# VH-VL binders against q0atu2: the designs that were tried, part 379

Target 1, 119 residues: q0atu2
Amino acid sequence: MLDKKARIRTSREYRNVFEKGKRLSGRFLIIYYVENALDNNRFGFITNKKIGMAVIRNRIKRQLRAIVREYQGQVKNKHDIVLVARAGIGKSSFEGMEKDYIAIMKKAGLFARNANKID
Below, E stands for the ipSAE of ESMFold2; O stands for the ipSAE of OpenDDE; V2 stands for 0.75 times the mean of E and O plus 0.25 times the DockQ between their complexes.

## First folded at step 20 (VH-VL; framework fv_dusigitumab)

Design hh43 (at its last look DockQ between E and O 0.64; V2 from the best seeds 0.77)
Fold by ESMFold2, look of step 20:
Structure hh43 (fold): chain C 119 residues (1-119), chain A 122 residues (1-122), chain B 111 residues (1-111)
Amino acid sequence: as target 1 above (119 residues)
Amino acid sequence: QVQLVQSGAEVKKPGASVKVSCKASGYTFTSYDINWVRQATGQGLEWMGWMNPDSGDTGYAQKFQGRVTMTRNTSISTAYMELSSLRSEDTAVYYCARDSGYDSGEFYFDYWGQGTTVTVSS
Amino acid sequence: QSVLTQPPSVSAAPGQKVTISCSGSSSNIGANYVSWYQQLPGTAPKLLIYDNNKRPSGIPDRFSGSKSGTSATLGITGLQTGDEADYYCGTWDSELSAGYVFGGGTKLTVL
């Protein structure tokens, strides 16, 4: 799990990212991101009712947290990053969400080093 | 059956702008980003940027930031690249290419347009 | 000049093998998968190798790729005159403007 200090927790913190941050869309995710004044990154997750029933939304949140945790060491520090699940994400697999996240994080310039699987 | 068909050759004077089109077929246009790559005569490939046809999001190579604009019209499955303030050094073949990012999380260009020659001379 | 370094040219006789190197850094080849593109004379580039060592459908198995550290290698065995082309490596660079980079290209001559 993400460390407590690596979480965006308050409405004000979320609003700051949406109002002052940049936005990039993938197939299943939208990221909003802004530089913060901390020594670390913080992550937030939004899954609204349009995505599906609570069990589906909880599964998606759990999967997204796992993905973020797996790659958090590659994210450039001092950023607040909010992942917003798009309506179609319920049809995605874990692998599909993971690939989408990697692609949009690379295109946003948020990965400092990405130790991708090397065959 | 994936195909990218580009607009015809252009001759421009320094200081002008050029807009190259790239019409996609054989796949869902909004599912893949389009990248633009150029190649001056006898030179290598130079990446210019990417554009997401679904959102309109773009990312440009630093060298072209401020001079390049990448857009699309989803109703006709067409991507565009416009380069302004042209110089003789911009004489090149310009290619559009489909990138793999959302399928794999890794970037490679699996399909390319035939290229559009842009000549900048007075 | 080029972010990824390739030899400017290589040559060999039909039936022989060649390798083409591609040297980069920790932010590009070291962190991302490498692809190779073939450009036959007068044509657009064509994907030859992706994900370091995988071949798209229709690419014969005499083309191979590998990656070690910050370097990648394209191997071509059983050279044919039709292999005469320019070859480019490419990958994402996570630090340099966060964009795609190509090698300078290698002209293969089959003598």
Scores: ipSAE 0.776, ipTM 0.905, lowest interface PAE 1.1, mean pLDDT 91
Fold by OpenDDE, look of step 20:
Structure hh43 (fold): chain C 119 residues (1-119), chain A 122 residues (1-122), chain B 111 residues (1-111)
Amino acid sequence: as target 1 above (119 residues)
Amino acid sequence: QVQLVQSGAEVKKPGASVKVSCKASGYTFTSYDINWVRQATGQGLEWMGWMNPDSGDTGYAQKFQGRVTMTRNTSISTAYMELSSLRSEDTAVYYCARDSGYDSGEFYFDYWGQGTTVTVSS
Amino acid sequence: QSVLTQPPSVSAAPGQKVTISCSGSSSNIGANYVSWYQQLPGTAPKLLIYDNNKRPSGIPDRFSGSKSGTSATLGITGLQTGDEADYYCGTWDSELSAGYVFGGGTKLTVL
């Protein structure tokens, strides 16, 4: 699980990301990202009812948190990043989600050079 | 069978704009990014940018920022690349290419259009 | 001038093995999968290798790819006259405006 300091928790923090951040869409994820004034990155996760029942939404959140945690060290510092699960994510494998995350983060230019090996 | 069919050759004056089309078929158009790559005569390949046909999101090479616009019409599975303020140096063959790197979280182009020759001359 | 560096030309006789190198940096080849493209004269590029060493359907196994550190290599065994073409490496660059980059291309001549 992500450390508390690595989590976006307040509505205000989420709002800031949505209003001032950039948006990119992947196959299963949409990310909103904006620079922050901290020494660490913060991640937020959003799943809505389009994803499915609560048990499914919770599973998706757990999976996304796991993915983010795994690649956390490779993300450029000082960013608030919100992951929004798209409707089709429920049909995706964990590996599919992971690959989508990697691709979209690369598009966003959020992966740091020489942080961790990706390939 | 995946196919990308591009529009015909263009001849433009310096300062003009050109819009090249790329019609996709044989797959779900919105499921794969379309990239544009150009190649000047006798030169190498130069990546211009990517476009997500589903969201319309784009990412352009810095060299073309402010001068290139990549769009799509999903109803006809067609991607467009418009390059403005044309210069003689923009004379090249322009390719659209499908990005299938999604399967690996990477980027590579597995299908290419036949190319569109754009000539910029006074 | 290209972000990725390739030898401008290589040559070998039919049946021989040839290798084409592609040198990059930690922000591109060092951090991302490499792809190779074959461009026959007067044609559009064709995907030859993806994900460092994978071949698309229809590509014979005499074509191979490898990657180590910040460099990649394309290998062609059993060289055929039909292999005479330009070869380009390419990969994502995480620092260069987060975009795709190509090598300068290598002209392969079959002697």
Scores: ipSAE 0.858, ipTM 0.939, lowest interface PAE 0.7, mean pLDDT 94
ESMFold2 (binder alone), look of step 20: mean pLDDT 92; pTM 0.949

Design hh44 (at its last look DockQ between E and O 0.64; V2 from the best seeds 0.78)
Fold by ESMFold2, look of step 20:
Structure hh44 (fold): chain C 119 residues (1-119), chain A 122 residues (1-122), chain B 111 residues (1-111)
Amino acid sequence: as target 1 above (119 residues)
Amino acid sequence: QVQLVQSGAEVKKPGASVKVSCKASGYTFTSYDINWVRQATGQGLEWMGWMNPDSGDTGYAQKFQGRVTMTRNTSISTAYMELSSLRSEDTAVYYCARDSGYDSGEFYFDYWGQGTTVTVSS
Amino acid sequence: QSVLTQPPSVSAAPGQKVTISCSGSSSNIGANYVSWYQQLPGTAPKLLIYDNNKRPSGIPDRFSGSKSGTSATLGITGLQTGDEADYYCGTWDHSLSAGYVFGGGTKLTVL
């Protein structure tokens, strides 16, 4: 579970990332990201209704939060990052989502160290 | 069966631009990023950047930022690299290569084009 | 000036063994898996080793790879004249402008 201070919480905070941030797409995810003025990172998660019913969307959110938590120590500080699930994500495996996340975070320049799982 | 086939050799004057094409076959073009790598005569490999054919997203090596543009046409499974303000030091063989990132989370280039020689001379 | 340092050349007789080193930093080899590429004279590079030590289909098992800390090593046993080529290590680098980096290349001469 992400700490409370590591969450994007308000509509205004989300809009700031979408309007001012950069965007990169993977196979299953899109990330939006922008530098913030804090000393920490914040993460947000979007799963729209096109993905499926609430039980599916909640599962996807839970999986993405777990992935982000696993790799959060490798993320460069002072960024607001929103993960948007693409419509086809429901057919991916957890491992497929994880590899997609690692790839796009590396290409965005947001990792400072190896993104392999921490034991 | 995976193939990357590049356009033919180019001869250019300093200050001109060059656009190299890379046609992909044998896989789903939009599922893998295309990278561009160049090699001057007798020199090593130099990475130039990546391009996501699905979204059009790019990331360029700092050295080429402002001079390189990477694009694609998904209807014909073709990637493009354009380098502007050419100098003699840009004389090189230019390769396109498919990267592995979305399959593994680790990057390597599993398939390469045959290369396109670009000569910049006065 | 390459980010990853390789010896410029190595040589050995047919049938012998060689190793090719690749020295990097915590932002590249220390943080990511390493690949190796073979470039035969007049041809495009070819993937030889990925994920530090794995061989693509069709690469004989006399080619091997390993990684320790911020360094990687390519091993070639049973050297053949057909192994004369340039060899490059490569990996992702997280510093400044994140991107892919290659070693400077090593020319292997068989006798």
Scores: ipSAE 0.792, ipTM 0.909, lowest interface PAE 1.0, mean pLDDT 91
Fold by OpenDDE, look of step 20:
Structure hh44 (fold): chain C 119 residues (1-119), chain A 122 residues (1-122), chain B 111 residues (1-111)
Amino acid sequence: as target 1 above (119 residues)
Amino acid sequence: QVQLVQSGAEVKKPGASVKVSCKASGYTFTSYDINWVRQATGQGLEWMGWMNPDSGDTGYAQKFQGRVTMTRNTSISTAYMELSSLRSEDTAVYYCARDSGYDSGEFYFDYWGQGTTVTVSS
Amino acid sequence: QSVLTQPPSVSAAPGQKVTISCSGSSSNIGANYVSWYQQLPGTAPKLLIYDNNKRPSGIPDRFSGSKSGTSATLGITGLQTGDEADYYCGTWDHSLSAGYVFGGGTKLTVL
């Protein structure tokens, strides 16, 4: 799981990302991202009832956290990033989510210049 | 069968704008990004940007920032690329291309339009 | 001038093997999969290789791709006259403004 300091936790923090950040949509995810004044990145996760029952939403959230954690070291520093799960994500595999995350983050230019992907 | 069919050749004066269309068929239009790539005569390929037909989101190469606009009409599965303030250097064949890296977290263009020749001359 | 560097031209006789190199950096080839495109004279580019070494359907196995570090290589065995074309490598780049980048292209001449 992500460290506490690596998570967006308050409504105010979320609001700031939504109001001041940029938005990009992937197949299964929408990301909102904005620079922060910290030394670390913070991630937020939003799942709504359109995805499915609470059990499904919680599963999706866990999976997204796992994905974010996996690639955390490759993301540019000093960003607040909110991941919003789209309705279709419930039908996606973990790998599908992962690939969508990677693609959208690349589009956003949030991968570090020296990022190294294992091919 | 996936197809991208582009609009016909254009001749423009410097300072004018050109809008090239790319009609997609054979797949779900909103499921794949459309990229635009141009090629000047005798030159290499130059990536211009991407457009997400679902959201309308775009990402442009820095070289074209402020001068290019990529849009879409989902009802007719058509993508558009508009380039303004045309210069002679913009004379090129412009291609639309489908990005199939959407499924892999990578980026590559598996289907291309036939190209649209844009000539900018005074 | 191009972010990715290719030799401007290569040539070989029919039946021979040819390789085309594509040199980049840690911000592009080093971090992303490489794709190759074939452009026959007067035609639109065609996807030849994706994900470093995968061939789309319809591409014969005499075309191959590989990647190591910040460089990629396209291999063509059993060279045919119909292979005479321009070849471009491409990949995503994380440097400055994120975007796709192409090599300068390589003109393959079949002698």
Scores: ipSAE 0.864, ipTM 0.940, lowest interface PAE 0.6, mean pLDDT 94
ESMFold2 (binder alone), look of step 20: mean pLDDT 93; pTM 0.954

Design hh45 (at its last look DockQ between E and O 0.74; V2 from the best seeds 0.82)
Fold by ESMFold2, look of step 21:
Structure hh45 (fold): chain C 119 residues (1-119), chain A 122 residues (1-122), chain B 111 residues (1-111)
Amino acid sequence: as target 1 above (119 residues)
Amino acid sequence: QVQLVQSGAEVKKPGASVKVSCKASGYTFTSYDINWVRQATGQGLEWMGWMNPDSGDTGYAQKFQGRVTMTRNTSISTAYMELSSLRSEDTAVYYCARDSGYDSGEFYFDYWGQGTTVTVSS
Amino acid sequence: QSVLTQPPSVSAAPGQKVTISCSGSSSNIGANYVSWYQQLPGTAPKLLIYDNNKRPSGIPDRFSGSKSGTSATLGITGLQTGDEADYYCGTWDNSLSAGYVFGGGTKLTVL
């Protein structure tokens, strides 16, 4: 769903975000984020094994990718952003994940000046 | 019933610090962020920052960065705001307020504490 | 100077209607939903309107809100003397000093 250029792909790229970035927690998500040297944003997604079996983890990842895609045009450019699913995210609804994402992204200052008017 | 009950009035000298408490009840304390808002006599509301009681994450208004610290003790459902290097201009009523962000994705303050008067005078 | 601009005062007789405006920018009202707060003398603010036009439980329908572009409006009909208060708009601002912003407040006098 996300463009190839908009994905965090390598272990080095993930490690940079975790080591150099800021983090904010919501109810279901933690975001880690750092400015990058590119002209675009990149997103990464992590669901650890304690969330559930692979089917469940893959469903959560698909839902988070859909949320990110819906709001990606509203995100300030030049950021690498990793979404980490928290324990308990399997009990949330898609809408609950979505509201959590919006809240965290606003508090992180990652939405652009007109970020919410297209939703 | 949701309640936010704040600590009592404080009188401080310039250069001192003040720490105001806000005890929450009637909801899951760690599920909602606490914000702090102040109001000088005869003036409007001034937002100071937010604090996530689950993680301890904070975001401060730039005016207060370096002088404000927002913390909590989850075992007693209590949020704290400490303001240092006080000046007479910091004389105000300080409010804690619960924000709605995780319920709606939009921020508004649905419950407020009663306010704590802080007076800074020589 | 408040980021959001409100008239400093407004007056009307009991039973009449008033509106209170709130003017902002593309980074605040233009990007985020608006809320309104009532502050009776000597008391904490109370939420009146959220998500531009929604009322919390217990707020009568004579209080209403709307948003258009970068402006918001609070409407109060059937004015009562108990409505004398300060009214504040508020919203999130996405700009470089990101955070919550309030209007300067509007003193409503019921005369």
Scores: ipSAE 0.801, ipTM 0.913, lowest interface PAE 0.9, mean pLDDT 91
Fold by OpenDDE, look of step 21:
Structure hh45 (fold): chain C 119 residues (1-119), chain A 122 residues (1-122), chain B 111 residues (1-111)
Amino acid sequence: as target 1 above (119 residues)
Amino acid sequence: QVQLVQSGAEVKKPGASVKVSCKASGYTFTSYDINWVRQATGQGLEWMGWMNPDSGDTGYAQKFQGRVTMTRNTSISTAYMELSSLRSEDTAVYYCARDSGYDSGEFYFDYWGQGTTVTVSS
Amino acid sequence: QSVLTQPPSVSAAPGQKVTISCSGSSSNIGANYVSWYQQLPGTAPKLLIYDNNKRPSGIPDRFSGSKSGTSATLGITGLQTGDEADYYCGTWDNSLSAGYVFGGGTKLTVL
């Protein structure tokens, strides 16, 4: 699980990302991202009811946290990033989510210049 | 089979705009990004940007920021690239290309349009 | 000028093997899969190799790709006259201006 300092936790923090951040859509994810005034990145996760039952939403959230944690070291610092699960994510594999995340993050230019190969 | 068919050659004056179309067929248009690449005569390939036909999201090369606009009409599976404030240096063949690496976290272009020659001359 | 560096030209006789190098950096080849494109004279580019070493359907096994560190290599065995073309490497760049980048291209001449 992500460290507490790496999490977006308050409604105000989420609103800031949605209002001031940029938005990019993948196949299974939408990301909102904005620079923060910290030295670290913070991640937020949104799984709406359209995803499915609470047990499904919780599973998806756990999987997304795992993905974010895995590639956290590759992401440029000083960003607040919110991942919003799209409706079709419930039928996707973990690998599919992972690759979608990677692709979106690359498009967003959020991976470090000296990032190692991600696969 | 997958096909990308582009609009015909264009001749423009400096300062004008050009809009090239790319009609896709043989696959689900909204499932793959469309990229645009140009090539000046005798020169190499130059990437211009990507467009997500599903969301309409775009990402442009820094060189073309503020001057290029990539759009789509999903009802006719057609992507568009508009380049404004044309200069003689913009004279090139412009290609649309399908990105099939997105869903694997990578990027590569597996199908290309036939190209559209854009000539900018006074 | 090009983010990725290729030799401007290579040449060999029919039946021989040639290699085309593509040098980049940690932000592009070092971090992303490399693709190769063949462009015959007067035609649009054609995907030759993707994901470093995979061939699309219809591409003969005479064409191969490899990647190590921040460099990639295209190999062509059993060179044929029809292989005379320009070859471009390409990959994603994770720089501040994230985007796809091409090599400068290599002109392959079959002697």
Scores: ipSAE 0.892, ipTM 0.949, lowest interface PAE 0.6, mean pLDDT 94
ESMFold2, look of step 20: ipSAE 0.780; ipTM 0.912
ESMFold2 (binder alone), look of step 20: mean pLDDT 93; pTM 0.953
OpenDDE, look of step 20: ipSAE 0.890; ipTM 0.948
ESMFold2 (binder alone), look of step 21: mean pLDDT 92; pTM 0.949

Design hh46 (at its last look DockQ between E and O 0.56; V2 from the best seeds 0.78)
Fold by OpenDDE, look of step 20:
Structure hh46 (fold): chain C 119 residues (1-119), chain A 122 residues (1-122), chain B 111 residues (1-111)
Amino acid sequence: as target 1 above (119 residues)
Amino acid sequence: QVQLVQSGAEVKKPGASVKVSCKASGYTFTSYDINWVRQATGQGLEWMGWMNPDSGDTGYAQKFQGRVTMTRNTSISTAYMELSSLRSEDTAVYYCARDSGYDSGEFYFDYWGQGTTVTVSS
Amino acid sequence: QSVLTQPPSVSAAPGQKVTISCSGSSSNIGANYVSWYQQLPGTAPKLLIYDNNKRPSGIPDRFSGSKSGTSATLGITGLQTGDEADYYCGTWDQSLSAGYVFGGGTKLTVL
């Protein structure tokens, strides 16, 4: 699980990301990202009812948190990043979500310059 | 069968704009990004940018920032690349290419258009 | 000028093996999978290798790819006259200006 300090928690923090951040869409994810003034990255996760029942939404959140945690060390510092699950994510495998996350983060230029991908 | 069919050759004056089209078929257009790559005569391949046909999101190479616009018309599965303020150096064959990196989290172009020759001359 | 460095040309006789190198950095080849493209004269590029060493359907197994560190290599065995073409490596670059980058291209001549 992500450390408390690595989480976006307040409505104000989310609002800031949505209003001032950039938006990119992947196949299963939409990310909003903005620079922060901290020494660490913070992640937020949003799953709405179009994803499915609460049990599905919670599963998706767990999976996204796992993905983010795995690649956290490769993300450029000082960013607030919100992951919004798209409707089709419920039909995606974990691997599919992971690949989508990696791709969209690369497009956003959020991976560290010298970070090596796990091959 | 996947196909990308591009518009015909263009001849433009310096300072003008050119808009090249790329019609996709044989797959779900909105499921794969379209990239644009150009190649000057006798030169190598140069990546210009990507466009997500689903969201319309784009990412351009720094060299073309402010001068290139990539769009799409999903109803006809067509991608467009518009390059403005044309210069003689923009004379090249322009390719659209499908990005299939979606399947791997990487980026590679598995299908290419036939190319569109754009000539910029006074 | 190209972010990825390739030899400008290589040559070999039919039936022989040839290798084409592609040198990059930690921000591109070091961090991303490499793809190779074949461009026959007067034609559009064709995907030859993706994900470092995978071949699309229709590509014969005499074409191979490998990656180590910040470099990639395309191998062609049993060289045929029809292999005479330009070959480009490409990959994603995670630098401040994230985007796809190509090598300068290598012209393969079959002697």
Scores: ipSAE 0.890, ipTM 0.949, lowest interface PAE 0.6, mean pLDDT 94
Fold by ESMFold2, look of step 20:
Structure hh46 (fold): chain C 119 residues (1-119), chain A 122 residues (1-122), chain B 111 residues (1-111)
Amino acid sequence: as target 1 above (119 residues)
Amino acid sequence: QVQLVQSGAEVKKPGASVKVSCKASGYTFTSYDINWVRQATGQGLEWMGWMNPDSGDTGYAQKFQGRVTMTRNTSISTAYMELSSLRSEDTAVYYCARDSGYDSGEFYFDYWGQGTTVTVSS
Amino acid sequence: QSVLTQPPSVSAAPGQKVTISCSGSSSNIGANYVSWYQQLPGTAPKLLIYDNNKRPSGIPDRFSGSKSGTSATLGITGLQTGDEADYYCGTWDQSLSAGYVFGGGTKLTVL
């Protein structure tokens, strides 16, 4: 899982992202994101009651955390990023959520430039 | 099958605006982003931006920020691109295209409109 | 001005093979899959290759694609006069103002 340093933890931290951040929607996810004053990224996850019962919401959260862990090395630093699950996400596969995340992160410009030398 | 049908040719004066429409059929309009691409006579393809028909979210190429607006009307499955403060170098064919992003995580344009010629006189 | 570099033209006789190169950088071809588009004279572009090497339905297997590092290649065998067109590579670029980029295009002439 994400370590403690890479998690948005308090209501105040979540509120800051929602109030000051940019928003971008995919098929299954909405991301809210804002620059932070840290040298690292932090991630938060929201699954509201319209998605389903707690067991379903917790499963979706765990799937989203796994996706974020897989790609976190590609994310530009100094951002607080909240993933909000849309109501239809329960019908998506893990792969569908993953592709949605990749697409919206690319369109938000949040994946890092790959600058490896050619020489 | 999937079709993107664009509005007809336009002739405009410098300083005016143009709004091109792109009517989609044969798929769920809100499930795929629409991109706009232009091509001046004898030149290559130039990407202008993307628009999410479900949310209305957009991302514009830096060159067009401040002059381009991409919108939609979901009830008639139609995307729009409006370019303002027209100059003679904006004379081009303008295409709408459907992008693959939400299916694959990789972007390519699998279906294209027929193109709309915009001529900016003088 | 094109972020992706293609040769401006290529030619060969009917029945021959050609390749068209597309050179980019770590922020585009190096990070993302490449697609190829065919534009016949007077028509809209058409998707020819996606995901580096896959063909959509209706594209014959004499069209092929590959990617290595920051470069991609379109291959066309068994050239026909109907293949005379402009060919463009394209991909997502993850640089500062993230967006889609095309190569400058390659005019194929079948002599």
Scores: ipSAE 0.826, ipTM 0.915, lowest interface PAE 0.8, mean pLDDT 91
ESMFold2 (binder alone), look of step 20: mean pLDDT 92; pTM 0.949

